# VH-VL binders against Spectrin beta chain, non-erythrocytic 5 (SPTBN5): the designs that were tried, part 2

Target 1, 109 residues: Spectrin beta chain, non-erythrocytic 5 (SPTBN5), of Homo sapiens (Human) (q9nrc6r3533to3641)
Amino acid sequence: TPTMEGSLEFKQHLLPGGRQPSSSSWDSCRGNLQGSSLSLFLDERMAAEKVASIALLDLTGARCERLRGRHGRKHTFSLRLTSGAEILFAAPSEEQAESWWRALGSTAA

## First folded at step 4 (VH-VL)

Design B2 (from p3 with heavy chain S54R S57T; framework fv_spartalizumab)
Fold by ESMFold2-Fast, scan of step 4:
Structure B2 (fold): chain C 109 residues (1-109), chain A 123 residues (1-123), chain B 113 residues (1-113)
Amino acid sequence: as target 1 above (109 residues)
Amino acid sequence: EVQLVQSGAEVKKPGESLRISCKGSGYTFTSYYMHWVRQATGQGLEWMGNINPRGGTTNFDEKFKNRVTITADKSTSTAYMELSSLRSEDTAVYYCARGPEYYILSGYYFDYWGQGTTVTVSS
Amino acid sequence: EIVLTQSPATLSLSPGERATLSCKSSQSVLYSSNNKNYLTWYQQKPGQAPRLLIYWASTRESGVPSRFSGSGSGTDFTFTISSLEAEDAATYYCQQYYSTPYTFGQGTKVEIK
């Protein structure tokens, strides 16, 4: 089962149903991928506990696309959920972004 | 319409265990955390734990960790909470509550609640 | 564990009056990266489950009357009912979802004279 953990920045690009958020900004988090679930935590400590998450994302039917440097960040990728929500992510490095993209792609089908 | 329907009232003796069900309807059951919160008579609310129904991953308040078990059956859209080694101080109303759908920064505020299950533990 | 302290314990007011409820947190529930406060307010009437009124400290839940509002940041939060109605008699709880275990204040009981 795919697993991956690391520091990320994220930005809500589309809300469920495909609607536009009234405002969005890049925020920091700790991402934890287990199987077909991606959990976003406030920080590394919360991720280690696996007790409080900013969001739990169901990756069933999700699409992951490598964006490179679009949207004001380097090393970016997007995740579009079956709800119509779309989240943009920025990894600390190109290698980490590629690892996330591959891991998320294998999970989402 | 979203609804959470819990099983009926329980009367237990100290040392027994209880099992409460919470059936969700009107939404995609596997897309939301299900939380358990209790409230002793005339007292405040106390979070016990939660489950991700799709993967079965659970989280607990440490004070309940050794006595509480939370499970979910996605085929029936039902979550269960079992509390063992009951004490008189476990007398409370037990609620299930839905966390929001996966959504960035939704937090875990509880938008829908079950009607509550009254549990009395007495000798 | 984050401790939430609500005051006063009880408010007894007449219809049409303004109710102001306080919730103080033992540590900040403001996440600096997104500038959001992980704080909610619930209404609970006797024999009923809690009802969500406010989330993110100041965002009103869909269907909740405009007389209910929330404000504050970090450690100090206020819940206001601008003009009390008889149906508003209830206990109001704040809750933080910044860190687990998720914790609630002890509640403020609003009584209508």
Scores: ipSAE 0.014, ipTM 0.634, lowest interface PAE 6.9, mean pLDDT 83

Design B3 (from p3 with heavy chain N52Y S54K; framework fv_spartalizumab)
Fold by ESMFold2-Fast, scan of step 4:
Structure B3 (fold): chain C 109 residues (1-109), chain A 123 residues (1-123), chain B 113 residues (1-113)
Amino acid sequence: as target 1 above (109 residues)
Amino acid sequence: EVQLVQSGAEVKKPGESLRISCKGSGYTFTSYYMHWVRQATGQGLEWMGNIYPKGGSTNFDEKFKNRVTITADKSTSTAYMELSSLRSEDTAVYYCARGPEYYILSGYYFDYWGQGTTVTVSS
Amino acid sequence: EIVLTQSPATLSLSPGERATLSCKSSQSVLYSSNNKNYLTWYQQKPGQAPRLLIYWASTRESGVPSRFSGSGSGTDFTFTISSLEAEDAATYYCQQYYSTPYTFGQGTKVEIK
């Protein structure tokens, strides 16, 4: 099963049910992909200890799409969950964004 | 309606193991964390750990990490908590509780609780 | 671990009076990205499981009477019962879900004279 971890920025684009949040902003996190779950942690220390995740995302039926262009960040991709929630991610580099897209795509399908 | 139903009261001897079940109904079992919380007689609430049932990932309070095991059976929508090497200080009411859905912006924390399982550990 | 300290330990009040309960966190439970406080309040009557009253520090759970409210941000939180009723006699706990281990305050017991 796919595994991947790394520093990311994220932004909640759509809430569960497909509704827009009244406001949203980019924040930093550490992503950890294990099997069909993506865990987001506040920082590197919490990720290493696996003590506090700010989200645990179920990737079953999820769609991951590379975003070519500006969404306030470079090297972006989106993750849309079956709930209708959508999270935008920014990786530190284009190569890392491609790696996340590949890993998430192989997990979700 | 959302409902969590726990197994019945247990009387154990020191050194034995305890296993409590918690059956969820009225919601998508795999989409919510299941937590275990205990309460000694007349005392406060103490979080023991949780499980995300779809993936089976677990988190524990370090105090219980070497003795507690949490599992989930998706086919029966049932979570289990096993506590080994029982001591008299483990005498408490044990609760299962449904946590928030797995999104950072979703909801309700410990929105539904089981009725509790009374556990007495005595020699 | 995040430590929650509740005060007072016990409140003894008459029906119709305002009850004000405090919960202080050893560190902030405000997540800056979504501007939400990961703090909740529960009511527990003897022999019963806790009941959720307030989540996200100030949002009232469906079916919970309007006399119950929560306020505060970061490290300092208040739970208020605007006009106390006999059925409100219970122990009230605050709890944080910002980080594991999830922790509870020691509780404030509200007694009706």
Scores: ipSAE 0.015, ipTM 0.615, lowest interface PAE 6.3, mean pLDDT 83

Design B4 (from p3 with light chain T100Y; framework fv_spartalizumab)
Fold by ESMFold2-Fast, scan of step 4:
Structure B4 (fold): chain C 109 residues (1-109), chain A 123 residues (1-123), chain B 113 residues (1-113)
Amino acid sequence: as target 1 above (109 residues)
Amino acid sequence: EVQLVQSGAEVKKPGESLRISCKGSGYTFTSYYMHWVRQATGQGLEWMGNINPSGGSTNFDEKFKNRVTITADKSTSTAYMELSSLRSEDTAVYYCARGPEYYILSGYYFDYWGQGTTVTVSS
Amino acid sequence: EIVLTQSPATLSLSPGERATLSCKSSQSVLYSSNNKNYLTWYQQKPGQAPRLLIYWASTRESGVPSRFSGSGSGTDFTFTISSLEAEDAATYYCQQYYSYPYTFGQGTKVEIK
């Protein structure tokens, strides 16, 4: 069962149905992967205290891929949900981005 | 102009199910979350859940999870909230409210509200 | 869940007076990364739905008169009506959208004498 936690930056790239958002920006979060669910928290304190997440993403059928220096951030990967929503993530390092990509890809398969 | 128009008052018996509609007009219906909030007489406001009308994805407050269903019909720009296994405690005014255009932080302030639907649950 | 406590329960004032309403959060609703407070203020008149007045703690909604303002950060928030008018008689609610379930204060009723 995949399990991973860490600091990330994220950006809403596509809305459900594959639509473009009217505006989006990079924001910081704490990601917490448990099995087929990815929880995003505003910060590590919210994650540690089990406060309600700002997003709970169902990874069933989701696709994760490396972005190779696109979208103005390094160490990036994308997560596309079955709804058509797509979220971009930036990890603190290349190794962490690879770890997230593998963990999320394993969960989605 | 933006308007949210809700269906009329309901009187129900305990154990029955409730279905309320909320019709949006004056904006792109599929671009905004629709939220449901209720208010019992003399009590606070309670957020019940929301729907993304484009994809149909929903989120709920855990206290309503097994009883509430939220749906949307794109062709009529109408959202629906169904609440099953009604109790006297479900007597309240129910509101639909528009959230912001979809965002990963799926919950913002509510800029437009429906007029409210009064629901009375009594034997 | 985050609990919002409003005070006073009722505020009775004459037209032209300043109304000051408090909203205190059990937890901070300030997100340090974007420096935004996830707090709103709504006005509700009897028999009507709530109306958005202030979002992000201090940003006035379009069309809302300048006499209404919001201030504060973290856990301590204030809503002010600088010069009360007869049509301002209503119950005012604060609401947080920092975490779910979204929660509302119990309201402050503003009465005109």
Scores: ipSAE 0.014, ipTM 0.587, lowest interface PAE 7.1, mean pLDDT 82

Design B5 (from p3 with light chain T100W; framework fv_spartalizumab)
Fold by ESMFold2-Fast, scan of step 4:
Structure B5 (fold): chain C 109 residues (1-109), chain A 123 residues (1-123), chain B 113 residues (1-113)
Amino acid sequence: as target 1 above (109 residues)
Amino acid sequence: EVQLVQSGAEVKKPGESLRISCKGSGYTFTSYYMHWVRQATGQGLEWMGNINPSGGSTNFDEKFKNRVTITADKSTSTAYMELSSLRSEDTAVYYCARGPEYYILSGYYFDYWGQGTTVTVSS
Amino acid sequence: EIVLTQSPATLSLSPGERATLSCKSSQSVLYSSNNKNYLTWYQQKPGQAPRLLIYWASTRESGVPSRFSGSGSGTDFTFTISSLEAEDAATYYCQQYYSWPYTFGQGTKVEIK
């Protein structure tokens, strides 16, 4: 059973080591938080069918921050991994962004 | 550098069980799926299954579901594949393989492979 | 499951010649929202593990010589070696990572005369 799941938009902001990606854009995904892992899937069907995720993110030591409409999207939050990678997320609503921030913050110890 | 190092060759009899290890180094073990792929003599590559090392969730090709167990030990950065009820048709080279960097968000193609473990099943 | 069909089974060519390999998928491996094809190409030499050459159908892995290229979209993919070198003798496999189970083509063996 996942702790949190839902539709998100995501954007790779920083690569491991704090490197800048050569290009980055917002794309849609389905997020699924279980234990200390966040899995991103192309869509709900792929998540339900156990299709390989777009990304498997280890949240140990990660930081989650609310961005409040920064970076060209509303209802945004960032996830910074211990590797220095940073991914931006946009939730469908302010309430969902708040829920993700709380769930990720409690998981990323 | 990223390396996947597998356990050594095995000779088994029909009906026995096989357990192969794959130790990852040079990367964050829990951030990547670990996959198992085999290649029977004279045949192509066949995906068997994978594990999310962080949560322990596994997925299998249906043909292996009843005989394959995949586990991972985060503390030693080692994945294991166990195949039970061995048959001569299980004679193959078994590979572990890592998915790509999670930060790319690029799907899970296999960027690093173990050296392979040769398994012979014969009576 | 997605079935990948490779052709030809074997190519026997001389150094300097162009090798063209085909991979056809039973269903599209293109995801429309990111416009990416979830298709890779691997090289496998006898006694060795496969080596990643191309991912996203056309992106070369770091360190892979420019003579190797991939093209195509959806269900039809091509892998090309523009000018064969002796060390290119190997079996080449396509693989999809669009959905589980991940599947490979049966391989094309490239032999150097």
Scores: ipSAE 0.015, ipTM 0.651, lowest interface PAE 6.4, mean pLDDT 83

Design B6 (from p3 with light chain Y97W; framework fv_spartalizumab)
Fold by ESMFold2-Fast, scan of step 4:
Structure B6 (fold): chain C 109 residues (1-109), chain A 123 residues (1-123), chain B 113 residues (1-113)
Amino acid sequence: as target 1 above (109 residues)
Amino acid sequence: EVQLVQSGAEVKKPGESLRISCKGSGYTFTSYYMHWVRQATGQGLEWMGNINPSGGSTNFDEKFKNRVTITADKSTSTAYMELSSLRSEDTAVYYCARGPEYYILSGYYFDYWGQGTTVTVSS
Amino acid sequence: EIVLTQSPATLSLSPGERATLSCKSSQSVLYSSNNKNYLTWYQQKPGQAPRLLIYWASTRESGVPSRFSGSGSGTDFTFTISSLEAEDAATYYCQQWYSTPYTFGQGTKVEIK
């Protein structure tokens, strides 16, 4: 069972090693946090049908920071992985963004 | 240059176990799924399972039941596939293949493949 | 599991001819939320690992010659080689990524006369 689940928008900000992506845009997803892994799916149907997730993120040693509306979206936070990859997220509300930030911070530590 | 290099050919008897390695180089090993696909002589390709090398999570085709184990060693950028209780039907070429980048929406496909490991299971 | 059926089993043609290969899925591999078909085409020559040619049903992989193309949606897919060359003799496989287990068609062998 997931520790936390919900609708998010995400954007790849940095690739592993701190490299810039050649292209990056905001896209919608469904986030699913289980243990120290965050899985991103296009929606709940995709998750239920065992379709490959669009991202599976190892949160061990990751850093999560509240961005509070930077990067063209409201209610934003960032997740920086030990690989140097950085993903930006936007939650539907300020409360949900804070909830994600706390949940991700506790699993990464 | 991205390369996947597999361990050498194996000859096994029914009931034994098989362990194949796949060493990745030229990319960030923990950023891509590693998959295992086999091909029996003169037959098609069969997906066996995958691993996320970063977290160690695995998925398998149900038909292999409890016989398949996939692991990864981040320090050596090497994935391993173990298949136990071998049968003559397990005679095949086994491939490792790099899957999509699991931290971006990059597409769903195998872009790089190992050279293959020939496995013969006979009495 | 999703079953992919390829036809014909073998296609024997001369250089310069057009090859048309079919791949039929037992269920739709089109995901309506992103309007993407989770179907990929590979080329395999004897003694070699498969090579990626087409992903998302119709997107050509970088470095793949323009004579190779893919089309179709949902359950019916076509792979085309517009003008066969001797080096195109190989078995071609379709694969679906819509759901696990990820499955392949049985392959179409293209022979050059």
Scores: ipSAE 0.015, ipTM 0.635, lowest interface PAE 6.6, mean pLDDT 83

Design B7 (from p3 with light chain N34K; framework fv_spartalizumab)
Fold by ESMFold2-Fast, scan of step 4:
Structure B7 (fold): chain C 109 residues (1-109), chain A 123 residues (1-123), chain B 113 residues (1-113)
Amino acid sequence: as target 1 above (109 residues)
Amino acid sequence: EVQLVQSGAEVKKPGESLRISCKGSGYTFTSYYMHWVRQATGQGLEWMGNINPSGGSTNFDEKFKNRVTITADKSTSTAYMELSSLRSEDTAVYYCARGPEYYILSGYYFDYWGQGTTVTVSS
Amino acid sequence: EIVLTQSPATLSLSPGERATLSCKSSQSVLYSSKNKNYLTWYQQKPGQAPRLLIYWASTRESGVPSRFSGSGSGTDFTFTISSLEAEDAATYYCQQYYSTPYTFGQGTKVEIK
């Protein structure tokens, strides 16, 4: 049962159906992984105050790939959902990126 | 053209269970959240909960916890809402509504609504 | 948890008049870093489902006439119909999507004389 929480940067790369978003930029978030669900909050404060998550991602059938410094950030990985959506993430360190990749890969497989 | 079509009116007795369907068409069903909102006679709108049809994850207003179940069938593009232990206060029009396509900072505002299902709970 | 309070309860106006509706939130619904307000406005006519008019406090939904507009930020929001038409007779609801449970105001009924 994977579980993980931490600060991330994220960027919408592809919309559901594989379409290009009209605008996309890196933003900060707090990720919370519980089983096969990844919740993204705007920051730790919002997560603690039970503010609505900015995303609730179903990881069933998802693919996670290490990018290692592509897309203008270091310690990056991508998450591709069965909907065709793709989100890019940047972790604060290489070790944390590795941990996220392993946890997300365990859920998707 | 996007459409949400709900099942027909229901008449129930207190203590029974209710099940309403909402069939989506004209869009990728698994790419949008489906929400359930009700409106009691002479009252405003009340959000009950939602489902991500891709993975089946759900959220609910706490006042409905343990009574409401939301499910989705991807093969038929249909969401379901079940409400158990019905009371006269559950008499309302029940709506399904589509959340917007997933975006960074996308809200949960409801761009398309079903036609509504009238539910009467009386003895 | 967030309570939305709408005023007035009812507006009775003639065609061509300006309607101004208020929605006040018990907590800020502004994400200040992105300048985004998590607030929407819906129109509901008798016997019909609600119709989305405005999202992100001031962005008009596609196909919605330009006479409808939204403004405000944080806790204080206004919805305006610049020149009322007979078909605008309806109840108007604000809604926040800043935190769960998502909540609606109690509605403002707009009547045409």
Scores: ipSAE 0.024, ipTM 0.665, lowest interface PAE 6.3, mean pLDDT 83

Design B9 (from p3 with heavy chain N50R N59Y; framework fv_spartalizumab)
Fold by ESMFold2-Fast, scan of step 4:
Structure B9 (fold): chain C 109 residues (1-109), chain A 123 residues (1-123), chain B 113 residues (1-113)
Amino acid sequence: as target 1 above (109 residues)
Amino acid sequence: EVQLVQSGAEVKKPGESLRISCKGSGYTFTSYYMHWVRQATGQGLEWMGRINPSGGSTYFDEKFKNRVTITADKSTSTAYMELSSLRSEDTAVYYCARGPEYYILSGYYFDYWGQGTTVTVSS
Amino acid sequence: EIVLTQSPATLSLSPGERATLSCKSSQSVLYSSNNKNYLTWYQQKPGQAPRLLIYWASTRESGVPSRFSGSGSGTDFTFTISSLEAEDAATYYCQQYYSTPYTFGQGTKVEIK
């Protein structure tokens, strides 16, 4: 069962149904992957308590792609859900971006 | 394609408990928070609480003082709201509403709503 | 709790007129780190569930006519219908999602005379 945890930046690229958000910005979060569920927490305290998340993503059928520094951030990857929603992520390092891509890809495939 | 379907109208007596269901379809049930909002006679909209269907975590408005319970059944894509110790002031239309898949901070706007369940509490 | 105050309580106008609705928050709903206002507007017709019109204070939901718009920042928000249609007769609610519990204004009833 894949697991992964770490600091990320994220940006909403597409809303469910493929809708374009009229505005979106990069925001910091703590990502927590448990199997096919990815939880995004605003800070480490929220993540440790696991009582609130700013996003809960079902990764079944999701597509994850390495972006390698596109979209105004380094070490980026994208996550596209079966709903048509798409989130861009930036990891603190290239190695961490690769680890996230690998872990997220294994839950989607 | 996205639809929230609620259970039918209820008539209750003071002191009884209420249980309303909300079945989601056309989307991944576990990827979205489900909220409960009521509209009492003569009042505006009032948020009651929310559930994360994936983990079952809940958060409630303190004013319901341990009277409200929200649960979710992933296998049937159905959320439930139970309100105990009913009073005449609980007479309202109760709605379930879906939050967006992604959101920063703990806030949500409600993009899809159930049709509402009319609840009458009288002696 | 954040308290939202809407005005006027009722607005009676003719088709083609401009409707301007106010929503004032007891606390700022602007999150400085992302520069976003956590404020929505809903339309509710009698016997129906609310319908999302505007989120992030000024972003129009998909399928919502362009005559509906939102503006404002921090504590003062405005919802505008540029040219009223008969089908716009409804109660309009603002809602904040900056912090829990999420709260709604008491609504502005728009009547078409």
Scores: ipSAE 0.014, ipTM 0.583, lowest interface PAE 8.0, mean pLDDT 82

Design S13 (from s3 with heavy chain F103L; framework fv_sutimlimab)
Fold by ESMFold2-Fast, scan of step 4:
Formats: structure tokens, C-alpha cells, sequence
Structure S13 (fold): chain C 109 residues (1-109), chain A 122 residues (1-122), chain B 109 residues (1-109)
């Protein structure tokens, strides 16, 4: 099953139902991919704990695309969920962004 | 039903110590980060400290670093705040608050206790 | 680091009137991370509006929140006796600490 973990920045682009947020900013997080689930920890506090509250994203039917520098950050990709939510991610490097894109595409498809 | 009940407040002289407790019920305590938020009489809210669900990570207001220690005992569903070297400026009602995380809204305090009063006076 | 300033400090109005109060951040914040609390005398604060505009469970429709960037507003369209309270705004950045505004006290004229 696909597995991947690492530091990311994220920005909410669309809320569930396809609604526009009033404003949006880039925040740091840690991503943890296990099979068809992506868990996000908003900061290192949550990531270090086994039982911390986390965002758990169901990737069934999700679409992951490389964005190629259209959003003010390097090494970016988008994740669109069946709920209509869309999250933008920035990885620390081009290689890591490609790894995330491939892992998420393998899981979501 | 979520409940948070603080205790341990009281009157102490400057330089003294107090330990506050917060008894939690109605939810899986170990799954939530917990915070202490204080309010001086007639004044606004001020965040003091946060502890992660497992207790492995702690965060503090700069003015209390080195004096206050936040801790928890998940087997007893209890949150603690050890306060040392107390100052007159620490006089406040101390609330226990549960942090709620939602990806779309970040961190908020969705449940609060009734508070316990700490008075630092000679 | 981010300072929240609420205005006015005190708002004196009668039942049936419209109340408007503001919260200004020293730096741009995501509206998703801006929240409002209601506190009645002798009681703990209660989460009232989250993510700048979403009413918490049980909050009447006469309450509305709006804003983005540095400027946020809480409005009560027709004051009821139970609405007289102190209202606090709060934000969370990607790195602690959490910050609260100093509060707006809504009192009977």
C-alpha cells in the first residue's frame, strides 16, 4: 500500500461543497499517506503524538495535479477531493513534490 | 456531554506556588490537546499554555516560561498547571479549555471549564 | 506576534438596535483561523463564530461575521436581552501563541 510522510506547506483553495474561503494563507504541516488516507498534522506538536486530533482526508476519487508555479510557491501540487474541497500543497523540493504527486496519484486512482 | 472542571486556585503570596487541576469527562481525553487560558479580574482573555494529546509537546506564553509547567495524566483524564514564582500579575481566573482542530478552520477552543481563581497578594 | 485590536471597547445600545463591532489584526490572517467568543458575566467564554463567518451550534441567525485579511466584523441585526455580553476575537497562527483581542463589551443603554 502506498506510504509517504513529510513536511509540507498547504493552502486551502476550495472548501467542501466547492465554496470559496474568504481568505487563505500558507501554513506548515506534516503529511502522512497510508493507503487511500492522507492525514495532515497542522504543526509538529500534532505530528509527534500518536493520538492527536488530525485532519483525515479520504482520497477515493481524488485528483492530484502538479501546478508548476502558478500559486506563489515552488514545488506545488493540488489535491481535489470528491467533496469539492481543493488543497494546494508545496513540498520542500522538486523531487519531493514529484514523489508526493506520484504516491497520491497511485492511491487516488 | 463534555465537562471540564477546574480546581486548586486560592490565595498565595508573591513567590509562592499553586497547582491547578482540570478534571475532564464526556470525551476521549487523550485525543485532544488541552490549554490553560486566564482572565484577570475585569480584563480580557490571555492564553497561557498548551499540551498535546499524549503530553509529548508543550507550549507557553513567554511571560510564564520557566515558572509554569503544563502536564496531564491521561489515565485520570486530568490536566495540570504547576505555577511557581507567582507574581501579582498572575492574578486571574484560570480556565481549562479543549482545543479543537478542523483543517478548514484551524484551532479553536470549543469547550471551557468554569475557571478557578488564583489571587497573588501580600 | 499578531496583535488583535477590538473596537469599540464598549458599545451601549438598546434591545432591537443593530450592533456592529470590529477586530483588526496587526498582520493579515486567514479568515479560516479567526474566531469569535461570547462571554456573559460570571461565565466561561463560549465559541460563537468560527472561521470568520460560520455560526457555532445554537447561535441565532441574527449574528453574522464577516471579513478578511486584517479587518473582521461581528454584527447583531436586532439585539435581544440575552445578547448583552463581552465578545472576543481570537486567531491561531501556524506557530503558537494564540492571540485574543481585548474584547468589546456590549451593554444596555
Amino acid sequence: as target 1 above (109 residues)
Amino acid sequence: EVQLVESGGGLVKPGGSLRLSCAASGFTFSSYAMSWVRQAPGKGLEWVATISGSGGSTYYLDSVKGRFTISRDNSKNTLYLQMNSLRAEDTALYYCAREYYDLWSGYSFDYWGQGTLVTVSS
Amino acid sequence: QIVLTQSPATLSLSPGERATMSCTASQSVSSSYLHWYQQKPGKAPKLWIYGASSRATGVPSRFSGSGSGTDYTLTISSLQPEDFATYYCQQYGSSPPYTFGQGTKLEIK
Scores: ipSAE 0.017, ipTM 0.625, lowest interface PAE 6.0, mean pLDDT 83

Design S2 (from s3 with heavy chain E99D S108Y; framework fv_sutimlimab)
Fold by ESMFold2-Fast, scan of step 4:
Parts: C-alpha cells; sequence; structure tokens
Structure S2 (fold): chain C 109 residues (1-109), chain A 122 residues (1-122), chain B 109 residues (1-109)
C-alpha cells in the first residue's frame, strides 16, 4: 500500500554524481510513495508527452529536507539520493509539503 | 526479452503505398511512445515519426507530413506506419524503436527491431 | 532544426589504440538529450551512451562520453576487435525532428 500519494511539481536540481543539469524547469507529476520507492507519474500531456509516464526513485539512504529559501515555488522540499542526485518538489499546500517530508523519513536541521 | 519485429516492406513504384507493422512483445506496450527511424542504403539514421503511448499525439519529419501516418493498436501490441505517395528518396530500411523516458536523461531509443526494407523504384 | 556534425567521418585504427570522435551541434543542446548508438554492418543500432556520459547496460568501461552545449565526445580508451562499428550521435529534445549525426565509421587499419 502507498503511504503517501498526491499531486506535485518537481525540478531536477542535481544529476547523479552531483552534476548540475544544463537546464532545469518545474514540471507536474503525481507522487506515489510505497515503502522505500517513490514513483513519479507524469501527465502524458506534458510538453514532451512521448513515453511511459513513470519515474521510479530508490529512497534507500535518501534524505528529505523542507526548503527555506528562493526556489520559485511555495511549499517546497528537497530529496537527495545516494547517487548525489537532488530533486526539488513543490506541494499544493504547506500541510501537504509537511506530510511528504515526514513520510519520506527525514527531519530538516 | 523485449522484442520488436517489423514487416510489410517491399518494392513499390513512385506514387505507390505500403503499410509497415511492428509487433512488440516483452513489455507493457501502451506505456511507451514508439518511433520509426529509417536508414537509406549506405547512409545514416533519420527519425521519421513518433506516437505517444496512448496514441493521442503524433509527430513527423517535415518531408513525410501528409504522406505518412503513424498509428498503433495497443490491444494487439502493434505499431503501424502507413506510407502514401512514396518517393525514391523514401527508399530505406525502416526500424521500429521504443522510446524510453529516463528521469535523468530524457528520451532515447533503448530497443530497436531488425528493420524492414522499403524500395521505391520504377 | 538542430544539425549534428560528426568528425572524423572515418577512423582507421588498430586494436589497443585510443579512439576519439566528436559530435558538434549547430546550437546548444542539453547534455541530457544527447545520446550515442553503435551499429555494426547488417545489424540494428544499439543504445550505447545516453545523456552524454551514461553507459547503457552491457557497455564496457573503456567507453566514455563527455561534453556539454555544442561539443560532445565519445572515447574508447583501448580498442578491442568488437568495437569496430559505426557510431551515431543523436539529440532528442522536446521538439522534433530528433536528429542524428551522419556517423563516424571506426574501421580496422
Amino acid sequence: as target 1 above (109 residues)
Amino acid sequence: EVQLVESGGGLVKPGGSLRLSCAASGFTFSSYAMSWVRQAPGKGLEWVATISGSGGSTYYLDSVKGRFTISRDNSKNTLYLQMNSLRAEDTALYYCARDYYDFWSGYYFDYWGQGTLVTVSS
Amino acid sequence: QIVLTQSPATLSLSPGERATMSCTASQSVSSSYLHWYQQKPGKAPKLWIYGASSRATGVPSRFSGSGSGTDYTLTISSLQPEDFATYYCQQYGSSPPYTFGQGTKLEIK
């Protein structure tokens, strides 16, 4: 059973190995957290709308932090994977952002 | 495990028509966009057309717009390319390819069929 | 339309040597959208490097890809007999056409 599901916006902040992406923009998705896996379902009508609308993220050793700063969106949190990749997320509300942060098993310091 | 098998190629005269098929197996066909990529004898690769997983969106190379139609039947796991008003320049081996979305690297063709030869000659 | 130009058109080398080939785009392309395919005579292309630098499954570690913007490179550190093939770069951005370079043919001296 999913432990958290909902609409999100996301932006790739760092690629695996900690590399900066050449370009980065906010896109819409639906997140589904089940155990240590986060599935991101992309709307097939996204700008590119070409392939399977699923990205699967392995959360083993990942860290999630509430964001406090300038990122162009409200109600944001970050997810950093052991690969060095980092994704920024924006939830529809502050309450939902807090729920995601808690469900992803980390505390912001 | 993933297999793509093209068929329907052959010899046709200029102005003629052919319909290519690609039989897919080993994956959830409806979850992937699919593409046709061609290669003229002794030449490089050229993208021809792409169709979304649902079939709701199609994209074409400018030189084939209005002449070629990409379609799919998800109940039969089959991709099609209807080619009308064929020209000598359409002579090529036509590959079926699966479009894969990688979260970090965007879209690329991860599996290809062996191709079906289309020869347009008088 | 983005034009990809590969150089050299033909590389004639012996096993054990280093091979370096280039792909130059007519305008800046995100490295995430640049990929390399290997094709042997009479065979279908195979995905070789995706996102400029990630090796596809089964690709030996002697292959490396690099680059950003308009300039991309594929390097083979020590050629093996099975590496002699034609290599194509491709860009697959948000807008068609999804263009390929003309290919670099790696042949035995």
Scores: ipSAE 0.019, ipTM 0.686, lowest interface PAE 6.1, mean pLDDT 86

